# Designs tried in a protein design chat: VHH binders against q330m9. Part 12

Target 1, 357 residues: q330m9
Amino acid sequence: AEQEPKELLEMSTDTERLLEENDLRPLWEVEKDFGNQFGGFEADIWKWEDIQASIDAIERDVPIADLPPGFQRRVAVPVNTGYRNAISNTIYVGVQTVSPGETAPAHRHGANALRFTIDGSEDMKTVVAGEEFPMRDNDLITTPQWEWHDHVNDGDETAAWLDVLDLPLVLDSLNARNTFENHELDRQPVTKSQGYWESQYGRARPFEDTKEDGIPGPFEGNCAATPPYRFSWKDTLQTLRQRAENDDPDPHDGYSLSYVNPATGQPPLFPTMSFRAQLLQEETDPHFHNAVDAYFVIEGEGATHVGDDVLEWSERDIFVIPPDEIHHHDPDGEAILLGMTDRPVFEAFNFYAEAEP

## First folded at step 19 (VHH)

Design u02
Fold by ESMFold2, look of step 20:
Structure u02 (fold): chain B 357 residues (1-357), chain A 124 residues (1-124)
Amino acid sequence: as target 1 above (357 residues)
Amino acid sequence: DVQLVESGGGLVQPGGSLRLSCVASGFTFSTYAMSWVRQAPGKGLEWVSVISSGGSTGYADSVKGRFAISRDNAKNTLYLQMNRLKPEDTAVYYCARTYTYKSGSEKTVKFDYAGQGTQVTVSS
């Protein structure tokens, strides 16, 4: 069978040499390579039992204190076949653990990050911009661009959480470095009482008419910076239940909430990524869009149909839906998902598209 | 209603060829993977071949190199070209709408709809 269109263009060997000698390629050859620089992106799923077995093995073998600078976190990383480093070409998801008495040392970086707590406790904290944030199950805590953060386990059980970062976008797509700095101290000074950052974004909040809304660090941009903040599971679940009691579900997403930027009260949470909590009580209608969806299963079990694939998930599984794939969810009873998407990138270019089959 | 209607079966000599067709209706054919499966007399169901919605194909070892699956999305039709037929290919052949179920590192092909089948008999 033919692999290329009829009447393929061929150039003389002399012309090919001239182009190569001058680092030039004809357009029609360049066009064949567009969108094919990397391997294929597949719908896929990582089961919690496999993730946990792998993390337990790492925890037995590798103390955080023995890790080299820049890798002073114990993380198991779901990896899509085509990208090697992450779940997608734009979103990084990892499962991190910190054992009792360990500290993941303070650092800051340009990539945006959040922590979604899987196994937490009162005595497990992420310390961000001078405040200790307790990590409780299903809490979402931001560690935003260029803010100091460290993770401290003063409890008696190993803690675990989900890391989500826009690191593949920065490193692979933008071909930039993730600007990075270690703090001189492993545990940054605690300079704010617990509750400080939350208090800055309440319904009643400080008024500062001389405040500047700049971008932290050496960066500049046109989006409002994301502050340090903890979204409690209690409040999230309460709001989902209120929606289920009073509203009609979205045919594609069920009952959903957006984790908004507290400074603006608007999505997206980060300029590059949006996050949602989605309560599913019934099979959803199929649709497709050009943004990536990644999911963590907060509660329940079910299946997601993605093109030719069916991803069977249960609590704490992680799965990914590639761009442009027709998909829908079929929960077994009731389920709650954490949804993660690079949709804000597409919206910044006026490029987001969504449709039904 | 989802309908799958197979045709093209018959009696052939060993070494012969047949082309099976399956006309689909009641769903958006172009967005689904499709398979051929068969059941020999007194035996269980055996997967034969699959074609993805994007055109990628797979074959059971027993038919690889002899059978070719294809699809015409404009006509909602799935085909199976069967060459160099052997008596062991004798079976009822079913056209099936197909999903690949993924559970961690393992893949399982499952079917949610199939037709009534078409008989292929290979004998002297």
Scores: ipSAE 0.013, ipTM 0.530, lowest interface PAE 7.8, mean pLDDT 87
Fold by ESMFold2, look of step 21:
Structure u02 (fold): chain B 357 residues (1-357), chain A 124 residues (1-124)
Amino acid sequence: as target 1 above (357 residues)
Amino acid sequence: DVQLVESGGGLVQPGGSLRLSCVASGFTFSTYAMSWVRQAPGKGLEWVSVISSGGSTGYADSVKGRFAISRDNAKNTLYLQMNRLKPEDTAVYYCARTYTYKSGSEKTVKFDYAGQGTQVTVSS
């Protein structure tokens, strides 16, 4: 039987007082607290019908114009019981809405962000770094660190999309403030034709002998900056189908595509987060790893086994798998997931680990 | 194919002991929670005990302190040590694979597979 460490070591009350008086703690007490700063992360799932009802209620009650300055976005945030501000301690996921005629004003900040469109239209735009990006269902659009962005709904129906940001890592783990600036205009000037940013990273692209993708804004770093970019769903789906026809699936992840950084042609998309589209046609083999996986269900339905839990999901559900949990996916027929992970942080530290049970 | 095969039941006098075994196949045993459930004559199913994949255990009030659930993952085997048996423990005992099903805020404990059962009879 394992004994409680305090039963094996005894300190006098005078020694305890001396330590407390000098803001010192013995190692064996400090060591037991490591890894317990947050409550335990749990495997969990947010069903689209509950999310939809909640965002409809927020839309009804909270116009964007009534929100505080610098925070004029209407977002419902899945929160893990073990971490009250986000889906995990490193990844923030939210469902944002903009009603007809509303504008979420232009701003920029240091945290990396992307938008995955759930309910979009040609008249719903996210405007990033001078380009209007129409928000089409299942497109992924980056709004990278320190790029101006605003969201404008000139359509006649409410738009909704998934926000994914590295906010918890930046604000809570690094104890840094998110550097932030409001644009003087609610709608930034449109200075680029639609398609401009995508065109800069095609197979034929501008040639520069000494081109340098510097880090935008007041930041410095060793990783290539992520550009503004749209990954179209039609191209993504076409590529998934080509892989399914021609390649073997990964035993754990199915047929997957990485949303790579267009400037490097390699993952990760952001220095802190990677994203995948995963086509599942059969039950996968169990494995575990020390990075968090979060998922949005693009199409289909099924279940994911996480330790003793089974998360039953269908289209547009959001779910999360904590680090080190043995898991596998069991789709009903065919399903497509958007996968989100903090794996790049672990790789940057030479700390990523993965195994089969 | 998932298979659960219980054994170790029999006739025993009150106060006696039995050890039930359940050999599992067709799935990765070590990654699943497992339970014992029982059905007394003419009655519905009653949960008896659970052991999580990580080894945490739980017991129904009627058996706490008398029964001990354990597992040997190397042999894909679940055990129930039953001590100080009472006539009320007479039942068919089933080994069951156990899940917590989550659908939004709803959390349900379910048994998706069970064996044919093993009879335990406690009588004078």
Scores: ipSAE 0.014, ipTM 0.542, lowest interface PAE 7.3, mean pLDDT 87
Fold by OpenDDE, look of step 20:
Structure u02 (fold): chain B 357 residues (1-357), chain A 124 residues (1-124)
Amino acid sequence: as target 1 above (357 residues)
Amino acid sequence: DVQLVESGGGLVQPGGSLRLSCVASGFTFSTYAMSWVRQAPGKGLEWVSVISSGGSTGYADSVKGRFAISRDNAKNTLYLQMNRLKPEDTAVYYCARTYTYKSGSEKTVKFDYAGQGTQVTVSS
């Protein structure tokens, strides 16, 4: 029975003001504004203190259960000064929370999604394609297009994570609809044991002649599909440290690891977005490219020079670098960043370009 | 070494005009925002005007409509055209390499290098 759309609970005036003052918007408002053509966007940064205050206020005002069907997610969305629907016209980043006992109901969509855990626990699960993935701190979990996904918090603390989607690319840049479907149930059936999807893409894999390696759902294309997958931070960090100890850094990105598509073993993780963990120990060399770079600060503090601007960042801050701006990083000590880019979109058409000033 | 050398100052009557120049060396001038700042006798440093690396300009309210900032990247030179000068414009004028620091909603303009300055005196 399609639950009748519940009226959205109104936020307090104080919450609305808080969001506005910090260039944040709730997801349900952002959703209404997609589909419009926007101009360029600027280098910008959102401080965690402001993000946290905002999402906490939303949490107080708006239980998930009171949200209408559709984008039934409690999310504070950083919005750019020049592009007010997301951090950029290609990449959407949101901070989502689920309180103890809450469930973000199951749905699926054509957009690609990624979860990066900020505050997690073993009892916080994102269920994707029938498997329950624990959301531990700094775990990165894929939610591929047209895969059923829901979030369940069986813990005693509020869980928080980054939602990263290519929504702006689909809705604004390509002026297309985001194919969307709600599940009949709030929680999808768990049909896979934990570790199932990982087992499909390890070094030892089942060899079946009939593996339908196709793109899920009604979609067609020539890119490899991204499977549901959990990248453990423990493992990622270990590998990153190995690189820092044994290899030379990239002059622009420092010591970096790509979150590769498990199906191919190569970047990009998604056809539209690439992700990387970057360990910075020294000031990097300036460069510029026509792709967008967005960052989440996992650890540390520092600054990023972007054109005439300097973005001062600390732990859990989010910042974005627009295309064609000369930029470099200047960490204060050691820092680890999650890098997000739409570079694959350009590469798919042989349009990616990078240079040094 | 970063160097900024201001010139073009002098004594002018009220209503007069001056054009200041600043020659930059020791860095890639075209990639930096540049500002003019001034210090009047007994007063603190006052921001006058800024021009971005992209050519966008800004002015203090006190000089808006009278002063014009410009740059020639090929010559590594910053300019300030000052028209309709007033006694209140009397100051030492400095060119300064400029950054805008962003921390959330907070924005701060900072200068890391400035020249020795050029004296502008407006008097009858």
Scores: ipSAE 0.549, ipTM 0.797, lowest interface PAE 0.6, mean pLDDT 93

Design u02
Fold by OpenDDE, look of step 19:
Structure u02 (fold): chain B 357 residues (1-357), chain A 124 residues (1-124)
Amino acid sequence: as target 1 above (357 residues)
Amino acid sequence: DVQLVESGGGLVQPGGSLRLSCVASGFTFSTYAMSWVRQAPGKGLEWVSVISSGGSTGYADSVKGRFAISRDNAKNTLYLQMNRLKPEDTAVYYCARTYTYKSGSEKTVKFDYAGQGTQVTVSS
């Protein structure tokens, strides 16, 4: 795994303080600490106001043009007390911004990645495996393992989204290196028309003999690969609303909609991570499991009880629930959450366990 | 219904000791953090000590080194050992079910249930 040496970037003392006070770190700093454990895994929450202030400060102090070639990525990374490189030892979440006219250069890596758009634009594109995906608000776009990807903002507003990766699983839990490669160009060639990848995994599909069914890159495994795919929020929300109107809620998760692997039609989305949209209308019942739950608040406000703690969340907040902690949600009115979990890792080995207190 | 019943209070001389007890019912006691709080005459509520569900303890500066909080989950009972009592420790002592509210970097301790309290009077 050839990682290019990263140059040390300097930020103002004020910016450093701001990040530290809010348990946020820039991407280039957290990479240095992967593989290290600094303490216990705790339930925690990061407020959007603090995240936004932090990423703005990073942007101010570190213009994209000043970043080393191939590393033009401005990301504020929520870091847990015990894992100073991510919110957990299995899941990485970052908030990335791309300003008007900026490009995050093309690269690929062994880790699986997901983009969840916070502030999108029709003119903001993430290019994955040769296709330009528009990033509209709350769209979820996969960046599969070893697929070339870059981000281009041709709009007049700053774009923001969640980067979700299984980096900690590889780097911290398995003590392995992440395979990484920069593209020779800042932007990869666009070789697919918009809608191409979706067309591969609709109800009408090409014959199997015409499909590339392998795991991209030098990797081997037994799990189904995740294709490049855009889940539109419009469609997701409509489906979620149909469930809320017609079905009974899960006592723990409310009305949940899983983002399924388009190739299989089933969860998990990635072999290492599962994602779901959760609509909450009332307090849920307590439970605990050995998987990690991370959340992004799409809409609404409320609180999540975790052990002795109560995490008070509002729109665009990020919070995490450690394994084996008794927890339940208490929305104030209706709320919609993006749930992120490493449950598939446990299930793959018959290690997942869940119970009620 | 959640119930908390405090006992063990009384009149003691300065430098004396008391042990307070609180019996909990109506909820899974072992899964909650518990606190002792006190209210002196004419004063507001003052946090005294906390013990997490995991057994971690905290103390107000005013009682640190003198008071010890503990719990027996099998008996659903919270304890407060008070040593080297001072007149300023005179108050009604309450046990309270406790939560730590987190909002980013802000943390707030809150209580949702408390008992009727037990009177502690330290006087010569």
Scores: ipSAE 0.575, ipTM 0.798, lowest interface PAE 0.5, mean pLDDT 92

## First folded at step 20 (VHH)

Design v05
Fold by ESMFold2, look of step 21:
Structure v05 (fold): chain B 357 residues (1-357), chain A 124 residues (1-124)
Amino acid sequence: as target 1 above (357 residues)
Amino acid sequence: DVQLVESGGGLVQPGGSLRLSCVASGFTFSTYAMSWVRQAPGKGLEWVSVISSGGSTGYADSVKGRFAISRDNAKNTLYLQMNRLKPEDTAVYYCARTYTYKSGSERTVKFDYAGQGTQVTVSS
């Protein structure tokens, strides 16, 4: 049935035309469009069996050598209904594979990136800034902004790992170009012995300071650069167990560790993204916040309640919690999650907010 | 303890109306989706309607245009306005707390708590 319009301010037709002709809109009309550019993000989950089937199909059809110019990586990408290019509008998560004898060729770019190993070996390496880093299961390896990196599988089994990048933030939210360069060689020269980068950040380490600005390439900024580094799973797990034996769990996150920037000893690992390993032994209390959380299940199984939804997860599943959704985790016994968040972006602008329902 | 108490059922002639109520306690009502579910004599449970925590509504095809679900979060109360009732609407009506479970590509609606029900009988 025809309804009367709301009793709101109404402009004349001439005023409407004048605004349109000059590419102007009144604020009360544009307010309806704010926050809707990417649609509504939904809580969602990608099961490892579906991911595995998909990466097997891509591997069969598309050798790395046959990929067209571009990133030249074979990756299956979880995509959110509200943003069809990535898991969220700020964080890109993908599952990359490299078959025996393949090389993902050397390049560098401005976007921050890391690799979390799913299926690896001593003969599967990420080569970063001149050092070969073997990719062992559940290790986290940084491929820092503007450092040369390539991925080389000299083993006899396909390797797989999780890629996490701030690429959607850079390309789509900011509409900024990701500065990118291919190396002249597919495999960069190895110029550092294994262990070199780790040795730079031990408790006994070189003390001589040279140039304070470690930000490579054409970039400038006020945050410390992230170095090449491997966080071993063995050490991470041992530290989680020490936390569980000696400390009280956080009511929302369980026993957690931050993958800190090794150069500062402080979070965040990257200016744009933080990462945590979280040991859950019991149901957590609900909360909500305006940063996105994405998760990879390292061990165990359980469920995460997100608003009206329940995401049932098991080992190697990937799931995402949209901003502002009330959520909590309910593990079946013990579980360990890798948490990924754009919280550092919000904190840089004094914009992070968190509350309990 | 979670408690859901339905009321407002009764005997009504075809074409009549009833309004069902469900008073909730023992949980934060405003943060949960809620449904009406019914069981006709000799039949299984049939989903009737849902209202999300944010107020979005859904209806079974058999009741669209005739039934209206609503909630009053300040009173912890769920409602079902039932108009143009038919003999086929005769059932025990239950108020249920509702989740959508996601498991890969599968989506299922589950109910973890329901009340004791209120009888609606539509006959001349």
Scores: ipSAE 0.016, ipTM 0.593, lowest interface PAE 6.3, mean pLDDT 87
Fold by OpenDDE, look of step 20:
Structure v05 (fold): chain B 357 residues (1-357), chain A 124 residues (1-124)
Amino acid sequence: as target 1 above (357 residues)
Amino acid sequence: DVQLVESGGGLVQPGGSLRLSCVASGFTFSTYAMSWVRQAPGKGLEWVSVISSGGSTGYADSVKGRFAISRDNAKNTLYLQMNRLKPEDTAVYYCARTYTYKSGSERTVKFDYAGQGTQVTVSS
């Protein structure tokens, strides 16, 4: 049954001002402007204090239930000065919240999505492809294209996480539509037990005949599909520490782990986006490349030099590095970053290029 | 070692012109933004002009339309063309390696190195 359109609750003037002053926009507004913007963007940073204040204000003003069908998500969206629909023209980052007892209703879309938990709990679930994934702090959970997904908060605290999508790539850069479908129900049926998807991609796996491309929905391509998957932060951090203890750092990225596609065991996680956890202990060497780098600060503080700019970051900040800018990181002590890049888009066509100054 | 050496200052009458130069060494000049700053007698340091590594320029309101900043990366040299000089422009002028610090909506221009300066005196 098609849900009847609901009127969007208006935000207070104070909330609107707060968002504007901090280069943030609500998702429902951003969604309307996609497809109409072209151009470059600059190095920029969004501070958690401002993001948090903004999303909290949105939470107060706009219950999820009052949002219209479609992008029925409560999200504060960092927008770049040069590109006002997202942090870049290829990568969308948003901070989404779900209050206790709320449900972000089930839908699916052609865009790829990733969730990185900021404030989570065992009782916060993102349901993807029939499985309930708990959202613990710093867990990374994939929401692959055309997989049904909804978010349910059965806890007593507001849950918050990072949404990362390739929406700008699809809607602006490729000037295509984001294929979208609402589920008949607010919550999709849970048809898989917890751990099901992980079991499909472990070292011991069922051996069955697979589809030729394994791509869900109406889509076609030559890239490996990304399955629904939860990367536990506990495990990720343990592995990261092992690397820091036993291996040499990359001169530019420090001690880095890639979130690999579980199906292939190799990066990229998505055909359009690669993700990595980076542990930094020392100043890195400068380099530049034609891909976009976006970062979320998981732990620590420091600065990133980008061309003539210095981005001063601390925990839970978001910042972006434009293509072709010389850049390096300067952590103050130890820091851990979530790195996000559109590098795979370039690699797919043999267009990726990197160099040192 | 980073070095900046200013030259081209002097005594000029009101309405006159001067061209300042700054020669940089000890770092990759072409990859840095550079600024001119000045200090008048009894006053604090005042930002005058900036040029990015990419060649974008900015000016203080007090000098806008009269001064022009430029750079020659091949010569590691920064320039300031000063036209229609006024007595108020009297100061020691310094070239400075420049960064823009960003923290959310906050922007701060900082300098980490400057030269010894060159004296500019505008008097009748």
Scores: ipSAE 0.515, ipTM 0.786, lowest interface PAE 0.6, mean pLDDT 93

